# VH-VL binders against q9vpl3, part 228

Target 1, 224 residues: q9vpl3
Amino acid sequence: RGKINIQRPKAPHYERARVVAVTQPKYPELPKAKSCFKTRAERTQQQQENPYNEIIAREVRNWLDHSRLVAFFHLSSITADDIFRVRVQLHKQNLHLKSYGSKIIEQAVKNTRYEAIVPLFHSNHCIVFSPDPEKTAALLRIVRRVPQMVLLGGIVEETMLSRNQLVAYAQMPGLHAVQAQLVQTLSQAPGHLIQQLQAHQNSFVQVLDVHAKNQMNEETPKST

## First folded at step 8 (VH-VL)

Design ca62 (framework fv_imvotamab_arm2)
Fold by ESMFold2-Fast, scan of step 8:
Structure ca62 (fold): chain C 224 residues (1-224), chain A 120 residues (1-120), chain B 112 residues (1-112)
Amino acid sequence: as target 1 above (224 residues)
Amino acid sequence: EVQLVQSGAEVKKPGESLKISCKGSGYSFTSYWIGWVRQMPGKGLEWMGIIYPGDSYTRYSPSFQGQVTISADKSITTAYLQWSSLKASDTAMYYCARLDYGDYFGFDYWGQGTLVTVSS
Amino acid sequence: DIVMTQTPLSSPVTLGQPASISCRSSQSLVHSYGHTYLSWLQQRPGQPPRLLIYKISNRFSGVPDRFSGSGAGTDFTLKISRVEAEDVGVYYCMQATQFPYTFGGGTKVEIK
C-alpha cells in the first residue's frame, strides 16, 4: 500500500485556474535573450555562463571538425517518441542528430569559417552530423517524412550549401569527382549563400506565423 | 555497440599510488566526455570529474580537486583516474561513464566498475 | 551546490503494482537554454548504473514504456506503472544544470 491518497480529487477551483494562468511564464526566454537592450546585470550573468558554454563548445567544434556532412534544421514542436524514432533511423545511416543551445554554437563557431551560420540558430534548431557525405540522400529521405524538421542548409566537405544546393548534391552520382565539381560550382557565390540561408529561415518563420494566425482565427463548430 | 571496459579490482595499502583505466569502444572516443563517479560501500553516487579526450580538458568536483588526477590517451581510447597517495577513505567502487551535451545531456553509458579496497 | 533529495528511502511493492519515486532539488533545474537537465538512473544489485530517463520525461534507448518521468522546476517524479522482478534496485535522480553534478540519495525498490 502506498502513501498515495486514493480518494478522488475534487473539481478544479476557478481561483487556482486563474492564478496558474496569471503566473504561468511565457517560455521561451529566447526573445528577451536576443534583445540588444539587456541590463548590465543580465550581461554579467550571461558572461558568467560563458565558462559552461565554452566547455560544451569543445564538443560542438569536434563534431564540426570531424564531420564531412553537417545539416541545419529548424525544429518545430515534436514529441519525444517521434524525435526518438527519427534519431534511431538516422543513427542506422551514421547520421547523428544533436541539439545545442544557440550560445554554445555561437562560441563554437566564433573566429572560424563557419561563423556565418549563427543567425540560423535564433529559434528552435537541431543539427545532423556525419563523417560520410554520401549519406546526404539518406538524410533527406528520412527528414522528408518529418514535417517538424525544416532543412535550412548545411556544410558538405567544408563548403556551406543552401537547402536547394544540398538537394542537388543528394541527386548526384556517387563519383567523388562529380560530387566535388558540384560542391565547387555551388560554392562559387559564398556571399549570396548566407543571404539564401537566412531568407529560407525567415520564410519558414513566416509560414509558422501564418499557421499560428490561421489557428487563432479558426473556430470549431460544436453540434450535439 | 557502445562499451566502456574498466580495469580489474585493486587492493592497496594507505600511501600507495594507483591508476585505473576505462577503455571506450563502439563510438568516436574524442566526440564524447568521460566522467568518473564514486560509490562508497552501501552509499550513493558522487561525481568526481570529467574529461574531454579530444583536448584533455578536465573539470573536477570541488570535493575531488587535488585528490585525484583524470587523464586520457585518445590513441588507445582510454581514460584514467589516478591517486598519488591512497587513503582508507578511498575504498569504493569507481565507475566511468560517457557524457555528451547534444543528445541526452547526461551519463548515457556506464563501465562495469572498478572496486578499490584500501586497508592496512 | 544543488542538493537533490529523494523520497522515499525504500519502496516495497507487490509485483504488477505501481511504484512512484520523488526527487526535489534545492534550486530550480531550469537551464538558460529552456530545458531542465534532470535524469533518472537505475542500479540493479551488483550492476553499474543505467540511464532510464533524461530531460525529465524522455526514455533512453531500450527502456521499457512502463517507466515514465514527470515534473518541473524543483519537483520531479519517476513512475513504474507495473513493477517487474527485474526492476528491483536503487533509483537515483541526477541534475546536470550546474557544476558540480549532483545525485539524489537513492530510493530502493524492493518486492514484498
Scores: ipSAE 0.538, ipTM 0.783, lowest interface PAE 2.2, mean pLDDT 80

Design ca63 (framework fv_imvotamab_arm2)
Fold by OpenDDE, second read of step 9:
Structure ca63 (fold): chain C 224 residues (1-224), chain A 120 residues (1-120), chain B 112 residues (1-112)
Amino acid sequence: as target 1 above (224 residues)
Amino acid sequence: EVQLVQSGAEVKKPGESLKISCKGSGYSFTSYWIGWVRQMPGKGLEWMGIIYPGDSYTRYSPSFQGQVTISADKSITTAYLQWSSLKASDTAMYYCARLDYGDYFGFDYWGQGTLVTVSS
Amino acid sequence: DIVMTQTPLSSPVTLGQPASISCRSSQSLVHSYGNTFLSWLQQRPGQPPRLLIYKISNRFSGVPDRFSGSGAGTDFTLKISRVEAEDVGVYYCMQATQFPYTFGGGTKVEIK
């Protein structure tokens, strides 16, 4: 059993590393006082932005902002016909399959809460958007039949999920069911909490009573 | 089903103003671009401009810049093409079409067209 | 602006015979991302245009397999393997690689 080197954990498998990199909440670096001086690099990057890309990036941003379900896929040797077939199936479920260039995605998500998704777009990829997070199960069902589409991860209700987490989410009872369960659990909790709180109080009172009784017994002079 | 339904044919005189409409249905109207294309009688297709209904961002062909105004009302999923002062040369069929950058980079769905006739 | 030149202007074809339409662009239609945004549209008489082919060779939904697109760079071809009566109309190539988008002049396919 190879000693897990805790000091240098073996770099996770490339795919796992990518997912971890994406799921790491990039806490917005406190706006370092944007030095009023746009670095030469920032100026050059702004100048190189093709107005055409900006137009497309606007669309991407809109999809991201209005989707409650976003799933990212790697495409492996898939034909245009296959993609079209899948697209039709997804569309029937109000799932929208889109494909954008990596640079467009980068531009679209730059300085946004979605910036963490950029590492997912290194190769041939597609994105599925939906306004309905309940369609996650439907999405997974459809794409399971398409081996050329490899799920990388997704965003559900503004939360970045790994592939495994997305699969788990799809298996969860609907939000309403979960909420109902939660309410039920919470409704049962007060009784237990009160009992626990009372138990501690009762225990404390018992201890105090025992202590008081012991003190009284010590003060009773043995009337010889 | 994705549909674009345009307003009916218009007969106008030179100098009059006109606003024609294109109503989208069967899809997320604010998520796709709408373009306008002119087709003069017996002629080819001419790209006029595009609008993103989500935020009303608009781009025009240089040939149509300042000649027409493209707008949208997302509340009623409708795009518009308007002239402040029509010319006889504006006589044409006008098509609206949905533009998708997510896959096709083209106009995938088209309206039925609006015939505009400008005559003295 | 990118100029799109279609040839021929008219293509009379016998039913069941193949047809070929050429489209040439004044500059390369390869986008900076490596994709080529050339589309073919069909306009039947009295109807609006319909998307046939996108990105050079991809058939749009509902388009019969007798339609095929090919080409690269500046030269593109639409082929109809067996022309049917319903294929009568004007065909346009369109580039969406650069603004403004531009169309070819159109090719009229007619039955002899």
Scores: ipSAE 0.574, ipTM 0.804, lowest interface PAE 0.9, mean pLDDT 86
Fold by ESMFold2-Fast, scan of step 8:
Structure ca63 (fold): chain C 224 residues (1-224), chain A 120 residues (1-120), chain B 112 residues (1-112)
Amino acid sequence: as target 1 above (224 residues)
Amino acid sequence: EVQLVQSGAEVKKPGESLKISCKGSGYSFTSYWIGWVRQMPGKGLEWMGIIYPGDSYTRYSPSFQGQVTISADKSITTAYLQWSSLKASDTAMYYCARLDYGDYFGFDYWGQGTLVTVSS
Amino acid sequence: DIVMTQTPLSSPVTLGQPASISCRSSQSLVHSYGNTFLSWLQQRPGQPPRLLIYKISNRFSGVPDRFSGSGAGTDFTLKISRVEAEDVGVYYCMQATQFPYTFGGGTKVEIK
């Protein structure tokens, strides 16, 4: 009947953890109070103001601007050794596996035509870049053996494609002209993911409009 | 394969100018940062600064700000470290190293080093 | 600036025996998005540094299984499970969590 393990004592009325949610509104302006707690939104805002993130974001912008193939993946738990082997296999095909934090990606694509991809990065993710879109077939062959990597979609020749559209692209002959025609055809029949990216609510449309106006203000626009 | 090849050893007098080089090959030069690291004789490693060759953005260690200039020429895939006026205290081995935040978040490949000796 | 302190300064070990190097940072090395940018470098006599371990515990290409990294926050360890003759050199920890990037003072591993 005695308690032996007192190293982890239980909190009083632990079953009433829901009371915390009711009590929280009684704290006036937590970040300016004597409390050490900060809300998720306040932590995110502080990190977005971090100049170091903006410096790192130039890598993401450079990869996006100079890659004709960009593939987005959800990444489940994988060992460092396994991901490294995948990275080596991809590199042999001029495919570059990169992992950036979600906040870095947000800052990199903010006010660009790629801002619509932000929702793809709410969980663990990685991105594969290549200057050669003909390597899409090689990419899918390699990733097929890596169940921890789940293809979400991508960008080919500056056109956003769903998973199914990328698979279709990978099955075409390796001639640039033929593959360019396929991209044009696929862009006329968007999949579910690409429709979600293109059919964002009015708030996203407004953001893209602001981006377009900002881009038009540049002496040397990105899109030609 | 990824290689960083640095220029040869230099022997200089105090007050002389110097520009040493680091040539990258086997990768997209403009997609990665180049950092410079000093190692004084018998001592450890000191970060001097970095450059992003894609847009020539530079960031210096406070200890080296104004002491050296880092630059890059992407047409010949080469980064540079330059002194306008050398001091005896600049005697050291200088390394260039590649850095990125998408793979390893640190210096992954290193040059062989350039020994700079500054004496009267 | 983040100060990186390494112990010991020198580690003489018998061939085939383990070696352990400690690295302590003056501040937490957790970056704003949750990753810890702590690396370990090896410098063999007369050679440039070589990346061994990145993000605390991940072995770089060509690095033997006998090398392992561990740690969190401010305390980090590099272990060599069985030291070989080719492991003679100076080992450095490095942080890239914030500017300026800083290195530990180095630990010399030598065979006795």
Scores: ipSAE 0.620, ipTM 0.817, lowest interface PAE 1.7, mean pLDDT 80

Design ca64 (framework fv_imvotamab_arm2)
Fold by OpenDDE, second read of step 9:
Structure ca64 (fold): chain C 224 residues (1-224), chain A 120 residues (1-120), chain B 112 residues (1-112)
Amino acid sequence: as target 1 above (224 residues)
Amino acid sequence: EVQLVQSGAEVKKPGESLKISCKGSGYSFTSYWIGWVRQMPGKGLEWMGIIYPGDSYTRYSPSFQGQVTISADKSITTAYLQWSSLKASDTAMYYCARLDYGDYFGFDYWGQGTLVTVSS
Amino acid sequence: DIVMTQTPLSSPVTLGQPASISCRSSQSLVHSYGNTWLSWLQQRPGQPPRLLIYKISNRFSGVPDRFSGSGAGTDFTLKISRVEAEDVGVYYCMQATQFPYTFGGGTKVEIK
């Protein structure tokens, strides 16, 4: 499955787009009773105009921009104390657990390369940030002990990863080891290619030689 | 070697402000929490609060919430405890300690303490 | 808040004899994750506290084997198998299972 390009999210397939469009909770338009219910536009505008929201949105952007590892979690009935403990454990590993409202996230990532993460924030969620992608294994180890935190996916080195992909990534040898392996593989590739090319050439030459020999044998007049 | 070195003893009057310090060395200062503990004369230990110097995340005991401010400067590996207005009841020994939640969930290394005396 | 109650308040002990200190919590110190974060600290006269035992029964680095911790739930015990002169001081239990973290009132160990 092709690397999800978070910078250029492919438009969802038409059918998926339809499902998403239909499953978007149509919040009943609150009856326009003259009561002080600011229109969605007014609410959106007010939310945008809230200096606090702007500050927090900026913070989120900063975290995203400075993080090489970002993991998204769903929170299921977790206590504040439990969250604190997890936070402490994560901090020890230079992992930073943050919780933001969906609207703040939307505002923060709007018109950015991170816009694709918005659908992940439909309920109680938290985000873990780290400047070190090698901490992925540590993150998963810590979170495994916290059943209330459900891994949804993440971003590693600007690549969006599914839950399974993130788990797989954590199991991979360190980046340097992988790079070394890649270099080794790539360094061996030319040799194999040359061998294959030579093999084909040699085979061709052999076939030609056989053909030439056969032709020569046919042209040798049986000296009666 | 892990060391926490606190600032010297302080003698103050009621109403004065005070900031005492705790300097960490011998370890990654930003990777461990620092806690402050009060010990009044002849009394037991009281947990005041904790700070993560890496991002200055702080939590206080309810008893000390709003009474003191805990801060840190990671650039000089120093944590601080400060009062805006001292009271006579603030007379105590104050300890900083490294708190390791990962391994011990306890204070594993302690400063030598700072005696604060508040008298008229 | 979890209240930690230590007994006795004072423990006069003869050199070479064992000592035992009890710490009781007002509620279980077993965390939802199954861990119990109880520690014991020693404070010698004129010195800062020192970590002795963490997670009920684990000795901290450099702590002599004569110190041992035990217990579960709400009842915990620190034992000194053979009290030495250097063991004089006040001992505190501390819970870190629930915020805010709290200390026991302390037990003073003295030589008779």
Scores: ipSAE 0.013, ipTM 0.520, lowest interface PAE 8.5, mean pLDDT 84
Fold by ESMFold2-Fast, scan of step 8:
Structure ca64 (fold): chain C 224 residues (1-224), chain A 120 residues (1-120), chain B 112 residues (1-112)
Amino acid sequence: as target 1 above (224 residues)
Amino acid sequence: EVQLVQSGAEVKKPGESLKISCKGSGYSFTSYWIGWVRQMPGKGLEWMGIIYPGDSYTRYSPSFQGQVTISADKSITTAYLQWSSLKASDTAMYYCARLDYGDYFGFDYWGQGTLVTVSS
Amino acid sequence: DIVMTQTPLSSPVTLGQPASISCRSSQSLVHSYGNTWLSWLQQRPGQPPRLLIYKISNRFSGVPDRFSGSGAGTDFTLKISRVEAEDVGVYYCMQATQFPYTFGGGTKVEIK
C-alpha cells in the first residue's frame, strides 16, 4: 500500500493488474511437497554426509562412553582466541571442550540411552567431557567467566542432571561417596530430568528472544 | 605436551614387509584419530588414511586402499602403517598426525616423520 | 575427488613485504553445518608440516597474527602481512569436507 504518486497516476495500470490478479488461477503453496523435493546436489551431499557423519559420530560415542562427567552448553558467538583460552583453562582441569554438528550427535546417540539429549542441540552448542566428575566445580568456576557459554544440564556418573542439579553437585565437598549418593537420589526421576532440561532450554531461548525484541523496540521505537 | 614420536628411518628391498610406528603421548590416545600422510621426495603431501584408536575403525584414501594397512594398539598408545610387499615407488617420508573433528577439524599435531627408502 | 589448486607455485618475497597464496577447490567446501573445513599448513625445510589456520580463518595455537586466512565456497586465500625469515617454506591448503582428504600442490615462499 503506500501512497500513489498523484503527479503520475497509475489508475489504469492498477485496475488492469488487479483484474489479472483476481482472475488468475491460484495454486496454494505446497510447503509439504516443496520440503520433500531436493536438488540433485543436495541429495548427493546428503548421501556423502551420511557415512561421514557416522565416522565422526565415533568420537561422540567414545566421549560419552568414557566420560563420567558430560556438560551441555548453549554457545553464543565467540572469537577463536577467546574459545582457545577457555579450552586451555579447561584442559588444565582434564576437561575437554568439543563441538559437533547436531546431525552428528543424532547419529552418535540414536538407539542409545542418550537419545533424549538430541533436542538440546538444535541451536549453537558445545559439550565438555571429563573422566573425573569431581571436576564439575572447576568447570562451573571457569564457565562463570565465559558469558557466551550457558549451562543447559549434564550427565554425571551416567545420570542425567538438570542445570540446578549439576550446580548442586558441584557445591558438594570433594567427597566421592557423598557426591555419588546425591546423584543416586536424583536418579529417582530420570524421565523428569530430561523434561526439565528441555523446559529450561526453551525458557532460555524465549528469554533471549524477548530480550532481543525489547532491545530492538527500545532502540528504534521513535524511528517512524 | 602433546607429542607424536615416529620410528626411525628404514632401508628396505622391493618385496620386503615393513611396519612403522607412531607413539602418542600427552593426550587421550583413544579419543583422537591418527592419520598418515606421504610425501615423496621433492613433492607435496598425500593423505593415505586415518584410524580411530578407540575402536580401530579405519578409512583409506582410494589411492592407498589395499596398498597399506593402518592399525593401532591402544595399550601402548601406538599407531602403525604397514606394507606386506614394498615397491621402489614407496620411497618417501611418512608422517603421522593427530586429527580431531570436535576441536579444529584438521591435523593439529604432527610426528617428526619416518624416511622409508626402498632400493634394489 | 576434490582437486585443490594453489597459486602461485613459488613466491619470492623481500623481508617485511606481504605474501598472498590462493587456493581453489574444484567443488564447494561448504558443509551443511555452516562450517567450511579448509586448513592451511606450513612446512619449513627439513621439518614436518605445522597447522597454521583451520576453518578458513582461525589461527592455531602459537601462530603469529601476521598470518590470516579468508575465503568462501571455492576460493581461499592465506596472507602473510609481513614476511619474516622464519616464514620460508612450503604452504599447503587442505580440505576435509569430504573423503578423500586432499591437499593443494603447495606454494614455496622464499626470501628475495
Scores: ipSAE 0.588, ipTM 0.795, lowest interface PAE 1.7, mean pLDDT 80

Design ca65 (framework fv_imvotamab_arm2)
Fold by ESMFold2-Fast, scan of step 8:
Structure ca65 (fold): chain C 224 residues (1-224), chain A 120 residues (1-120), chain B 112 residues (1-112)
Amino acid sequence: as target 1 above (224 residues)
Amino acid sequence: EVQLVQSGAEVKKPGESLKISCKGSGYSFTSYWIGWVRQMPGKGLEWMGIIYPGDSYTRYSPSFQGQVTISADKSITTAYLQWSSLKASDTAMYYCARLDYGDYFGFDYWGQGTLVTVSS
Amino acid sequence: DIVMTQTPLSSPVTLGQPASISCRSSQSLVHSYGNTYLSWLQQRPGQPPRLLIYEISNRFSGVPDRFSGSGAGTDFTLKISRVEAEDVGVYYCMQATQFPYTFGGGTKVEIK
């Protein structure tokens, strides 16, 4: 207001009309310019800024910081009774199945070494935590009977591992030095690991998309 | 497996201080929240507040903010509820309960309760 | 604060008969993550509360299948298909969608 002198004459109508015409598209047109309802963008913004997320994020960060084994899974529809049975079996092996919203995980790992895991959680997911990395074999044995849980990858001794690398780790019982060397070697090539984790996830999504669109449901029976 | 064991019953006079305890076992104490719930004689349940033992972060119900202090000692896996000056209206059963955001998003395991009686 | 209203205040039932408890919230319990954080607790005489049902309809560990939960939005129901003597007690609904967490007023289930 102090930058405009009231006594200055207004621009000529012709020149002003021309300028307004070329700048008309500056603001997107909304069917309802005024509303007491929050827009989808405003709801999303409020959800992302929800203080409740930060409170729960403390729990997620603590699990990540105090677990030497973290395994990430895609989770398909499963009954409460089935997930309960899985949770009980896992708990007997000191394995802790947790589910958190994607926004909570994002806030928990933002500005940490674990930030690279965020893309894994754009779909329905769950995480298994353990202070004992030797339980990886027991984990894979238990989830093998749960088709709704698909292994995406994990973290062992603070090092990110792809699905194949985690499976290989599980197959080396009693060789702690070899397991430690494998984990250490993988920490020297983090870009390759992230690429493999994303490729696996994309392949899974592609298979689901093709199946949904083409309704394909035919394969040759497995011969015995 | 998972257990929360609370301290014994207390009988106090108005104006006295009190600290009751809740000891967790059978799980990773610093990985779960502990909540405190009040139940006045013959009445329902009231949430008082929660603490995250891993970093001692607390959040209180507005009705209890400034009335009590919640704390935890992770070295002995114990949470506490404390009053600086008790009132007769503090007479109630006090429960601690484990709060799990990753599994059940609610209070899954409960202590046996501590009865606090405040009378002259 | 979200107010949780339970009906009935008391439910005398004959052994082996069904019981139904309703819980109504003053606001929708759908959390911003899309989940509904409505749970049911059971408190037997002289005992601490115990979790029965979480997230509307999921039974907690060790809870008999005669207990079931249902509902959406603001209206929720806990059903006991066949009441047994051990089911005597007070039942509470609870919301964890918003702070402060709030409980229903309780429903006393007792045998006739």
Scores: ipSAE 0.412, ipTM 0.730, lowest interface PAE 2.9, mean pLDDT 79

Design ca66 (framework fv_imvotamab_arm2)
Fold by ESMFold2-Fast, scan of step 8:
Structure ca66 (fold): chain C 224 residues (1-224), chain A 120 residues (1-120), chain B 112 residues (1-112)
Amino acid sequence: as target 1 above (224 residues)
Amino acid sequence: EVQLVQSGAEVKKPGESLKISCKGSGYSFTSYWIGWVRQMPGKGLEWMGIIYPGDSYTRYSPSFQGQVTISADKSITTAYLQWSSLKASDTAMYYCARLDYGDYFGFDYWGQGTLVTVSS
Amino acid sequence: DIVMTQTPLSSPVTLGQPASISCRSSQSLVHSYGNTYLSWLQQRPGQPPRLLIYLISNRFSGVPDRFSGSGAGTDFTLKISRVEAEDVGVYYCMQATQFPYTFGGGTKVEIK
């Protein structure tokens, strides 16, 4: 509930910082930087002696295996207070925002059906998990107000979807049958006339079914 | 609201067995680790071990390996810390705490503690 | 095991004055995949520990902005810019980068 400083232009501050950096003497390299010079063998041995990454990978696999909705985001610089506020809003909707290192994600999904997600995690990122795919609309409504989070894509009912496909899924009514058919339609590979014709026919049938059901539902007033 | 509720204080004699509990609520119990921390009277904090309730995987501090058993029952969202044979040196406050590596990267919510007194 | 050394053992401060607590690890808390999992905990008399700061410098929810954390590698600092009566208690640093997890010895903050 503080001011969102990150969203405000800081051109004067940036220019000032550059001037200071140019005039100041170079600082020595951090001691931590020297650890990067360890050999491949030393790094492998260190990982074997410290199974830390195996522990974290266990969490990642559990979330992937037990979530029917997984959404991937690029995450720009954001304060701990701001991300916590977002996490609280998401949690109220049974949406769980998690941040894991790229190498841990790679280790967790290696040799699994989820391996294709690895390229999404080249820089700052976060993932939102939920056991309820109907919460996709709530997720997009909440993150619309968080410009630091940029939707990259996701997984719905074990099907990988692009950003546009996730947005389309979010716009569908909460009828399970309609949503399941939409996922099938959205996951179809475009490029073949027969497949596109069949997909169009299926979509038309879905629209007619939804319209018929909506006509029946109009007999019952829709409360706020 | 995330909450960890521990069992009540225990008074035991050396050689007796004991099992204390930590019940989680307000979150996905099987998705977070539960750790146990000992605090001897007037002393600091000592990590004992952790468990992942989703598959009951455990990791112990070398100082506590073989001295205690950590377990969990996900059907009642409860973690346990157990001794087969208590010693006077086990007299301490025992805390359970939730942790993961995706949210706050350590112990974020703590139980109220269970005081265990072992005397002859 | 990583040994966490805290100084001072006790810090008597006048209300409204700053307090500073140092934490030094026997080896680097950075790992190839992980963040620096350095946390600060507050324990008020008769209460369980409470998370104050995670990942060196990030305040946990509900923690007043007078608390700040800083540091890198093996040297870490917790600062309270203006100590208030409710800040009385024992403060612990903790590392979760390597097993076993270890805590500092604690620093008692008290009002003089």
Scores: ipSAE 0.554, ipTM 0.798, lowest interface PAE 2.1, mean pLDDT 79

